# VHH binders against q330m9, part 14

Target 1, 357 residues: q330m9
Amino acid sequence: AEQEPKELLEMSTDTERLLEENDLRPLWEVEKDFGNQFGGFEADIWKWEDIQASIDAIERDVPIADLPPGFQRRVAVPVNTGYRNAISNTIYVGVQTVSPGETAPAHRHGANALRFTIDGSEDMKTVVAGEEFPMRDNDLITTPQWEWHDHVNDGDETAAWLDVLDLPLVLDSLNARNTFENHELDRQPVTKSQGYWESQYGRARPFEDTKEDGIPGPFEGNCAATPPYRFSWKDTLQTLRQRAENDDPDPHDGYSLSYVNPATGQPPLFPTMSFRAQLLQEETDPHFHNAVDAYFVIEGEGATHVGDDVLEWSERDIFVIPPDEIHHHDPDGEAILLGMTDRPVFEAFNFYAEAEP

## First folded at step 4 (VHH)

Design e25 (framework vhh_vobarilizumab_d1)
Fold by ESMFold2-Fast, scan of step 4:
Structure e25 (fold): chain B 357 residues (1-357), chain A 125 residues (1-125)
Amino acid sequence: as target 1 above (357 residues)
Amino acid sequence: EVQLVESGGGLVQPGGSLRLSCAASGFTFSYYAMAWYRQAPGKGRELVAGISKGGSTSYADSVKGRFTISRDNAKNTLYLQMNSLRPEDTAVYYCARTYTYKSPSGETTYSFDYWGQGTLVTVSS
């Protein structure tokens, strides 16, 4: 006969108190809670009209100069039902803006970051490890772990970009501490000419990736560390279109390019996150995987089917597909997506799985 | 709302034939692999036949050569043609939207995320 769960799990009040007083829990309660700390993720979409309205409201209500040093950044952060601090429990996505004449002060942190430019200009700079990077529309600029970075708008138009960081993984899942430093200056010294970092990681590159100038900070280990680098959209788009002209599309991702770590020439861009540009011309085939996929719509419109949900997207929308949900994309004409995933974490743990219906 | 509705089950004599149908709605049928599962009294569920979105088919050894799975994407309908029926084919037959994955060891595992209410097939003499 089968035992009733109530008969198996009932303990006396004295036994329950004994465990509680000694910080002990019975195995069956702990097993019931496994997988539920960050659970409840939903497919979701943040429409650009709502993001824009929110940023405009923050700009009206919050003088950025009144925020404490290190926190002087205007960011609207998509947050998921299952994890109310980011789009997922591993990946943080935010839309940052800097108005004309504003500076987001120099800081550095253990978390890896990239900036994907939405509205930029030649006079809007991200300054990384001594080099000014002009922020050009749809360029991807890395601000790797422990590299100093600040954002300076010397132009006449408000700039906007997508921040993507492994903050939830670093701070919540791994519980890392002492991973943040403010610079003594709001603007770091500019010590490199424009194009310097890109030139160091072309086809001819330094064989010693651990040199001091390239890897500052309290932790100096990792000869394959991701450098500061700009991926030009002009070049990326040209390559993506050539791929579409000459190659067959992936059934799930369409025509795609991976943003590679310039030091290795291979994905992932960071040990914790990989990124791709995806050109979609036709409806894709359904699949699922245990890694999270988040997307920013660079160009076009369409829909993504996630289980029973339909996410209807257009330019500048952000959306997320939770783990283990069957999904496929249905572009309305041609569309281009920036795909972002925590897949490298699963691969490093030998736990990544994917499947097709 | 995903719906899978089976029909065509019933009583049949040994050696006879039946054709099961599954009407699908609430999703893009042509984009999914589909399968028929069955559960005999006192037994676990077993995969009977599967068909990919491209039309490739697979069959359990016990039904190979006797059963044929097919699909009509224009009608959003899955079929199972059952010939030379045997008493051991008696079971509730379930239509399922299904998927396959390969483990890190290379093994293929079959699973399904939606299934219908089932249709009873009884093979009796």
Scores: ipSAE 0.000, ipTM 0.261, lowest interface PAE 14.7, mean pLDDT 84

Design e26 (framework vhh_vobarilizumab_d1)
Fold by ESMFold2-Fast, scan of step 4:
Structure e26 (fold): chain B 357 residues (1-357), chain A 126 residues (1-126)
Amino acid sequence: as target 1 above (357 residues)
Amino acid sequence: EVQLVESGGGLVQPGGSLRLSCAASGSTFSSYAMAWYRQAPGKGRELVAGISSGGSTSYADSVKGRFTISRDNAKNTLYLQMNSLRPEDTAVYYCARTYTYKSSTGSTTTYKFDYWGQGTLVTVSS
């Protein structure tokens, strides 16, 4: 015999009132509501022609200086139908632009961030923890949690880059409300020579690296904290080419390199997100997993099959694969993708699950 | 992210009817092909009925004309209407989503993931 579900049981009006007055809900009502608080995530693609038109329009209409203090960043943000504040409920992706002579003022926050340069120059700088980092095309620069950062365009051309942050996880899921601070100055003091942070996290690196800003952050005194760092595209591309010449591709990711945390030498780059450069030359094998994968197309064109949907992508497009959707990539010739995932969160809690058909 | 919960099973007399429900949480239900499987003691799981995201249906020969699969995308629910039940229909019934993908060359393959839900027991007995 089977027991009747408790969700079919009617309570008296007096019992319902008593529960309501005491902020109590019966388990059979609470259980059916778990997992239904957010809309489902959809596979989706944002075409560069539409992104470019949007960022050009925002640039015409919205000088950074006209934005309210504390909100002075000009960014176009891909938003998913199931979570209208970002590409997914864990990962935020945005395209930021800074026109000649503009400054995005110094701030810091608990969210981890990286900048992947789309259109940069030697005179476009992200300033992080006292060092000026020139923004070179396809370089990846970290602005880790609680490090001061500002963006200054001293050049003659508008710069554009991809911002990737764990903002939805930090602000919505964890509800970490006191995790933002504006600097007293629009531009932070430059206290490090260019190349300093890269030099500290080479083959020999400090094991104990202390952040002593006076505001307790999640990595104060933590030697495993992700440092400010630039990953050169020249080096990354050379290594991808050498992998393609010497090794077999991964069946799902092609030839890939992980952007590792320089302090540990291990993926993930951040505790909440990992990143990889993926060189694809052939159709990949299908698989599915419970982690989200988001992509920026660095080079080439192709398609990604997600369930019954086909996402046709080309250079600079952004797309996302939701949890538990079977997928594979089909490049048209050679392509290179920047892969972004919340997989580290799942692995840290032993939730990560992956299957092949 | 999609969770599947089967319900509606029970004890029924031969010739009777039952309607099984499969409740899905999450907004991606409408994009999946869905199926009902069953497993009798000592036997493997077998396909009973399938329905595509577009509403096309398929049935095992043993249940054709007796069972009807349907879906309500607005309610994120899959149904199996079972009529003229026989003792041979006694089994635990599971719902599962199925995956169909098409390569750039047009090749199509279908997969199932049947790890979800504990099933609902149907016993057909006098």
Scores: ipSAE 0.000, ipTM 0.148, lowest interface PAE 17.6, mean pLDDT 82

Design e27 (framework vhh_7zox_3)
Fold by ESMFold2-Fast, scan of step 4:
Structure e27 (fold): chain B 357 residues (1-357), chain A 124 residues (1-124)
Amino acid sequence: as target 1 above (357 residues)
Amino acid sequence: DVQLVESGGGLVQPGGSLRLSCVASGRTFSSYAMGWVRQAPGKGLEWVSDISSGGSTGYADSVKGRFAISRDNAKNTLYLQMNRLKPEDTAVYYCARTYTYKSGSTSTVKFDYAGQGTQVTVSS
């Protein structure tokens, strides 16, 4: 609950009336309203123990199959100060679980999404654009904008994964409308063999990008399309360890690999978000930037220093660093983080800035 | 996400009346301008009516004086009361979120719809 801002100076009643009747405000009244939401962000951490306990409570209390269409998914969502529906005003992170025999019904939306598997199996599948993708531990699977997707657990173990979406940017910042459709079937038809989408974006590949039954976003062609794709953790980890043995680390990010858009080979996986696997062995150097950094701890434990705050993290924890806060990482032994950032938005508008103290 | 579900269509004789309903699920209904658009067989989308979050209404010339739009923000529901229906009103009716672009002195209403629509057939 905030009180209305007070006037900076006095004006005559005739001047105030003239401005008000013409929907005009003087600069000094408008200036005090800009940027107020920036201070709403806080460095924060969500411990895996608390996330798991919360999801277990939802499972006990809520039969998700009885929820209306569009809501039939069991997800615990980290929420930050100033934004009640997400970890930041641009990035949404959620932990989703699907019990044996459950289905998250088929839908598609304008928001870009990916799934980073926490606990998976060969019988837990994300179905994207006609292809079944088995969800294997630490694999990253894209469900890009306007591609049909559903999740089905045909196994005997509960699955868990991280959902990452540009939802706050799409719905709150841009106030986009018409961003969601339910499929007429709970499970979409499987029309592609496993490995199809990966084969289309290898080193030998078709020149043209062809989507099956996808509706392009209203502005497709102005942004590089991100295909359905799986990034294998086995391959990613091997490459990351080879970098640690052969290369020098980045002073701020350690040894890192970008999850690139397979269609372009460039680091922004989506026009709105970039993702990296980061291997840390030593304390990093401090820096700050105007982009948000969010993290999921893949392996290990340590701390991240954000201004005067210390975030102590361990495996499967989620944490966030707000814009323009000086920060550095201090791993306790070796650690691997999934880094998530809205940096591509800043770069697209020529706003990105980074500095060292 | 917001989902829109239209209902209330059907077969009616010329001169009759129907009331269409659109139920929104999810967040944000009360903060959006809402409206109705229709598509007759083999034709493009036609804007029918809209209502702002504050209750200001607009109507296409073809329906003005016959149709009345209203909203119930407590129930997340949009209504279209259709009176004195004509065969020319035969169409699939879609519930839509609307917005107005202002550019200089020009004002243009745009609409997005997310529902399946409801069929209205006016015939003897």
Scores: ipSAE 0.000, ipTM 0.081, lowest interface PAE 23.7, mean pLDDT 83

Design e28 (framework vhh_7zox_3)
Fold by ESMFold2-Fast, scan of step 4:
Structure e28 (fold): chain B 357 residues (1-357), chain A 123 residues (1-123)
Amino acid sequence: as target 1 above (357 residues)
Amino acid sequence: DVQLVESGGGLVQPGGSLRLSCVASGFTFSRYAMGWVRQAPGKGLEWVSDISKGGSTGYADSVKGRFAISRDNAKNTLYLQMNRLKPEDTAVYYCARTYVYKSGSTTYTPDYAGQGTQVTVSS
């Protein structure tokens, strides 16, 4: 006698339960779930008026001193529809504020970070590895892996800056859990004169003795070769202008300068991320690549075309271009963008690819 | 697998009491400082209390004298005794872990287990 469909379904259910009880899944179910199971990243833009309104609301409602150790920072974080913890699955961008008299306490972490100053002053300091760095508008200051850093506002105005970290890559993609340490003091000792770290690079560099230590633990040593460093906007802008006056623009990026690692002179500022100042005067040519591009608008206005989307941007807006979307920039007059990309990760793993349509 | 499982929340009248519990697993509980944080409707996270490995305690000014944090290392359990509850104490309460790593430094991790436990103080 042949079996009825009900008996076949019962046997199938027993098989499913056997696999489930043993934490086994069949190949066809697993392969179907690779890729964008949890949603993909989309082109998106965060307008400065909305960011400003949000950080002003946080400043009114949130006394940071009442937050627990490790959480004592006021940050508004752009989050993408496909990943609700950052602008992309590799790059975290946040807008941080510190009010007059406030301190963001000293900590260190395995994630690489930089600060791009939006509204600063001579009395607003980021302290990194023993040096006070005044936060001047549009300066870029690195707080690399495992270097102690704190932020102190001794001025009369609220300061604001862009935090950029490889946090989603470190914590979610690589699942590196032991990546954070709070300092015993809210403010670290100042042991270096202002300009010290900046002065150690460029022409002659200090010889760095190789350590005889093995691979460092998560709270021991700095795995990145990037030093604490301030890139002055005055110097960066001057160099950008000289490039625009003396050279032809790149068809996709306009006139660009890479924020290079001062110790190596190479474009990856961090092993995981590269950064550029890009001066645009004309509409760029379309291309696409598998690396993410995120942008902060330093100056000007314009639009970026991403597939069927048009992102209309102006000064201080933040926007993102997801992987493999055809894009180009159309500035309205002259504009300057801070470009941020996870391209170094792709290059290190030999995955990077780009093409023109 | 690190887990923190909160319980003991509920609806209570003003002036009432509740005791929250947090059962820890997947790590050596006795080696970590522990704490409670809360999030009221429409508000950010607020630190409530912490307790060190040795039993030293800290409290937010808003709860000092009304709440008591304690731990039972033999049971891997953290407690928060909440007395003289006010409508302003209405929040989701989260158990949080800190850990001591090499050199005696303490790391506060933003690890919250599940959705916390809801405390509602009726008006």
Scores: ipSAE 0.000, ipTM 0.098, lowest interface PAE 24.3, mean pLDDT 81

Design e29 (framework vhh_7zox_3)
Fold by ESMFold2-Fast, scan of step 4:
Structure e29 (fold): chain B 357 residues (1-357), chain A 122 residues (1-122)
Amino acid sequence: as target 1 above (357 residues)
Amino acid sequence: DVQLVESGGGLVQPGGSLRLSCVASGFTFSSYAMGWVRQAPGKGLEWVSDISRGGSTGYADSVKGRFAISRDNAKNTLYLQMNRLKPEDTAVYYCARTYTYKGSTTYKFDYAGQGTQVTVSS
């Protein structure tokens, strides 16, 4: 009775030690650990009143100049229970502010980013690859991977916008390099006229080799690299309303437009993330999929049903639907959502799955 | 946490009957299509039957006329009534949450249970 722990198989404990000593694990144990963050994600909502209170507190207590080099940005970041660094394990969403007279210094990084303006003005500018983009309410501006960008508030009001990045995918899921590089100047030189980047993506386009450090540039003939670009909300809203007047809605997305990559004329906007403006007038049909959907409420109010949970949303709220949860939207009158999804990653590897119950 | 717990398997003689049960938890059972898949010794997975949220049923050609799938949404339970069993029905039977991916006519399955053994032998 002095054998190892009472085991059904006497050699079970010796076998376990042998595997452990050689950094081996049996298949039936490893299978249970695949996808270490899977199943921990939850439907959640961040109410604008709580976000506003938080960004106001950061503005009051944290001078932008006191933040570390490379990270001199005041941002409140929604974090999910299943992934404490972002809203999901693939998509990062943050609400960034810049006070009057402040500059968020010029830097660049490997992650793709966009800025969706919440409170902007003609005097609030995102400077990308040498061009000043005024930040107008609900405009979407891309700051693609490895493009220099800085944010300058020459206005009289605090500006706020939504940052959306593939940061968790780049850093945690792919272990890809996302080294930040600081510009020698806090404000990069403005070397392009306003409207320059938009003008380069017509039917005749520049063609150039890769950037000096081997990073693909926006003008590659064999590459679909997303350029610096501004999508006007005036144009987007006009097109959404024309669709609502002339077309039938999608049963899950309502009347929608996909933000296209200007280099290809096709979605997705980034290889890692796609974005839609969605106009809802009626309750949508239920479905579920293995991709994550995150939303910013541009206009209106309503609810989204996720499994047995109900997320009640209103203007400027942020919410997320985890994978494999049945969901549908129920707007209270007309509502407009910015939909954000990691679906392109799944589609690139033929993993995407969508079903109706 | 999605969990499916199968029961009702066992040893039965050819021509006999068994009723399998599957108790579901961790999701809204009434909102999903459900089904049964089986794996015979040394073979791959074979779809056996499914039932939609609305009650419409499908069956593999090998079991048509012999098996009947049903559900009780109040009890979160899926059933498979197996009649006129044959030796070739010997397999581990898995309860599955079923779905059809957009652009596909093939059923997809989500397995949360460990299965229940059915042995048809004289």
Scores: ipSAE 0.000, ipTM 0.253, lowest interface PAE 13.6, mean pLDDT 84

Design e30 (framework vhh_7zox_3)
Fold by ESMFold2-Fast, scan of step 4:
Structure e30 (fold): chain B 357 residues (1-357), chain A 125 residues (1-125)
Amino acid sequence: as target 1 above (357 residues)
Amino acid sequence: DVQLVESGGGLVQPGGSLRLSCVASGRTFSSYAMGWVRQAPGKGLEWVSDISSGGSTGYADSVKGRFAISRDNAKNTLYLQMNRLKPEDTAVYYCARTYTYKSPSGTTTYKFDYAGQGTQVTVSS
């Protein structure tokens, strides 16, 4: 390079004092701090063995039923170097367990959430907006903004699932502090038959009946609110298999399905986050983007290359790729990933960018 | 963390030719798009050319038809053959990992990740 080393740029003491006394900072100090408030994010992986050991330690040492309202949930939360409350500064991922006879008490909040079932049963229920949803392995159940939800294990086996929420974005970035409420009861009243919420967002729905009455209802038109809803793994896997048998894979995502908002029929599932089931059979091509990608390994094993780092994953592992890191996936045989991303936020602000190396 | 070492620059008369080389050390050279960027005196960085891992090439309008980029993945080496050189080609040439950002509207922008010291090309009679 032709540029000579610059001498250290220092302001006089009087200049520094003048700026400080007036709550002013020069551009070069402010600009270097934008994007670095939380220390930056690193590629990282949380192995299922370590997650399980941590949850077992919590169960042994902490009587969770004695914790304050809102905290009575056994959850191990992956935390990144740059943001010590979640996997990233936009997406929160946690692994929750509920032992036989336990209840995670009813609450609601402004943050959007979903549950991806790891180990479930017919007697393990997430209760959302008055309906009991049995938690079946690999089903995805939404607990959207402001809907009452609780979790009840009336079975004889411990249940485990993935919690995914936009907590860091809602609470820290948007400062939406008055967005949490505990229910008066630990278990909310069940007021809907099983299958009710799913039936309200089928191809035939109340939207037509409400429109016929001439008064718009909550289901008329292009309602953007994400409903309580269960995406069955049976249907998702069948569609992934049909794609693998009949279609060409995406070079970066393999064979992929988006979990769409049932009210709109469009991704993203939430305004803040989108989700994909990805079936990988071959090594993918490298790319990078300014959105965060987090993954849960549904089935299989393999590796993801992130820059010069290699994340070796197997079933039930969680890993994250930070913004602007070149990455590609290399499955060992066939693998299925749940992809989770804050891409919708970037798209809403018209600055999502993706590039190939 | 790829170390890039450029060579092949020098003084040449207008209409002359030079061949630049860049030897890369570290991992994954063969999987990256590589390119050349230049900085003329008193100006910002200008993208000159790139080549994908698969061999697809791109050229700035200012050099198209005169320059040819190539790579030898077995030797971790990138080349730029420069023909019919002009005084305005005078610059420090840097070997870079090249990224192409595509915005939602379809706008293409180039980003450069360079770590070398560059090689000086001077075109003067």
Scores: ipSAE 0.000, ipTM 0.208, lowest interface PAE 16.8, mean pLDDT 83

Design e31 (framework vhh_7zox_3)
Fold by ESMFold2-Fast, scan of step 4:
Structure e31 (fold): chain B 357 residues (1-357), chain A 121 residues (1-121)
Amino acid sequence: as target 1 above (357 residues)
Amino acid sequence: DVQLVESGGGLVQPGGSLRLSCVASGFTFSKYAMGWVRQAPGKGLEWVSDISSGGSTGYADSVKGRFAISRDNAKNTLYLQMNRLKPEDTAVYYCARTYTYKGSTYTKDYAGQGTQVTVSS
């Protein structure tokens, strides 16, 4: 039998004042406020044309060198209508550019990060934990927790890449203190040969302190064992092509490869986020889940149906699917997406739920 | 843009029958579960019936044994055969995409004016 509100909520004015004066609320008032703890994320899309125009405007109007130390990075950040500082409450996506001769100064932080190169060159470097990583088109480079990183363009062309971080989770949800530390030098010393980090994580792997030369910062804790690493696009694409020739596609993801943590070989690249390259050749089947999916369009064009919305995408667009919305992809010909999800957080706490219509 | 166009309603006497149709466009109809929801005068929305992409059906207790849901994927059309109609079945009927989550059925993407069913003597 459902209790009437007057039976649950009947209190004298004196009782209400007593609770309020002592910063107490009765349980039934607190229970009324329990609902979706993630505020109103909406399906949305950021078109590359608009992102590029916005970055060009920033470059024209804002001398990045005049910003304070620690803020000297030219980034356009997609912000969801329901969450104004990032694409979702857990995942941050930004498009960063570095013009010829510019340096994004060395820093480190508790948030995990990766760089997915959009326009790169051999002379555009992300320097991570003492190694120079040339930024080649569509390569994915990790800059994991507490590893020093800086970006230097010694070339003649402006570089662009996608930053992906668990920043909102770390800073806003967990309120982690001492999240950032600036290096004494704008460019960190190079102490490793190129290819060093990649060479350490074959089938024979170091298993003791996989974060070599990495220190958790001034407040040491349980940092993830995700190393600095470069995932070659040439290798990834070749493997996707071979999968498409030899296997059946997943009904929801098409032909996919997970960017695994090189130290463990497991799908979550970070404890907080998973990433996959998805090759789509035909319309996928609808499903929904409580985890967020965000996408960067690597190649091709198409549409993603999300509840009542149709997101029409083309190369370099960024889009997001909120929790619990039925969705499927409809590529126009062949397309390749970079999929990004906070699913590992849900799985770690046994909250993950998925269903088909 | 998802479009669902309902038809087949009307005035019918108690004990009569009606067949509702819903023509879907703007999505791949065959890949979605579909259903019917209704709203009686002065009341909230009530789930009536659903059918999965694979053809499995569900019915509200109030209509079980009297209503039959079916679909024609080649025509992108959903049907509701309503038999032995009662005054209590008087409502606007809406076609919707449906889904099941943790044992409950939910509706998504109903649009348009619906189709009015009036059961009166």
Scores: ipSAE 0.000, ipTM 0.264, lowest interface PAE 15.5, mean pLDDT 83

Design e32 (framework vhh_7zox_3)
Fold by ESMFold2-Fast, scan of step 4:
Structure e32 (fold): chain B 357 residues (1-357), chain A 124 residues (1-124)
Amino acid sequence: as target 1 above (357 residues)
Amino acid sequence: DVQLVESGGGLVQPGGSLRLSCVASGFTFSSYAMGWVRQAPGKGLEWVSDISKGGSTGYADSVKGRFAISRDNAKNTLYLQMNRLKPEDTAVYYCATTWTYKSGGTYTSKFDYAGQGTQVTVSS
């Protein structure tokens, strides 16, 4: 006779009732539920033509002032079939727009965030921790956890940028509460000269073991936090070009630079997420890992092979590779990607795993 | 589609030798780590040996010093030289693509095989 699978084992109704009355489940009934809460999200791609059409529709139909307090931001959010609130269960990516004369009001939150500028200008500002940062194309600006930030378009063209946050991890996975606060003013006071935050984290910089001023919200940190900071695309691109001229490429990432935390000099920009600019000139080698990789296409076109799927991408497309899928990149000519990953979370808990086929 | 075609098995007496071959197609062979796994009659799958794309090799304790794995990337072919064969080596041998996890300080190898295998029988 065939032996029944344990997952189909029947208990007496009295035993089932006893376990249920005491909020108990037997292991053989719950083992399949471990790791499946977010539906095992899929490889996917969001084409810029579809994103652009969507944000144009939002801009036409939705005045920022009509949105609820605290959420007065016009954002189109890529959502994965396996996790309907974001591109993955740890990383949130959104395309935000602000029309001429509009302000996204000042707020702060426990989630870490960065802004990667798509279409900016000198008159489009992200204001963070008292400093106005002009949003220049392809610059990366951090708005770290608990730092006040607002967005002001004093220009004559609609601005667009990529928001990247650890929001699903903070709010859904960790189930954190009391992680959001509105400022009393729509526009925060500007208390720092332009370039202040960049100047504080150069090679010559103040050294302090603990941060005494600028307490980061209701929870006081005792370690170096990621500061407000602007990574200039001009400098990043120059460094990528120098790497391509002088160094061998990484087999999986091509010629790459990590956006480091300026306070520590270490690759994880945030404790929860790391970011890299990747210049690809040749087909990369296959690998897989349990960390998520999400990408924004800065320049060029090509394809990424994910298992049996082929994601064909071009400039401004967004795509995601789920955990444990074998993948490699095949650029058509030269391409530059912004890579985004939750790898730091896995490394902090000694869970990170990567493999070559 | 990934295709792995094993050959070179057969009947051999204890103490004899055999050389197994595996011809790969449908993927970039030189970019993949490769290995051999075996299944003895009535037993589960056992890892035998692996070779990285760079040529680094690993062996199960039961075959160390007797078996040698090698690859020829120009011919898309994986080899297993089996020397001093024992009755305990009787199994179907499968060519497999392999991958190794680096989790914390430990390494774990996984195998995915697609061939029909080749029978090795060690008997007098």
Scores: ipSAE 0.000, ipTM 0.179, lowest interface PAE 18.5, mean pLDDT 83

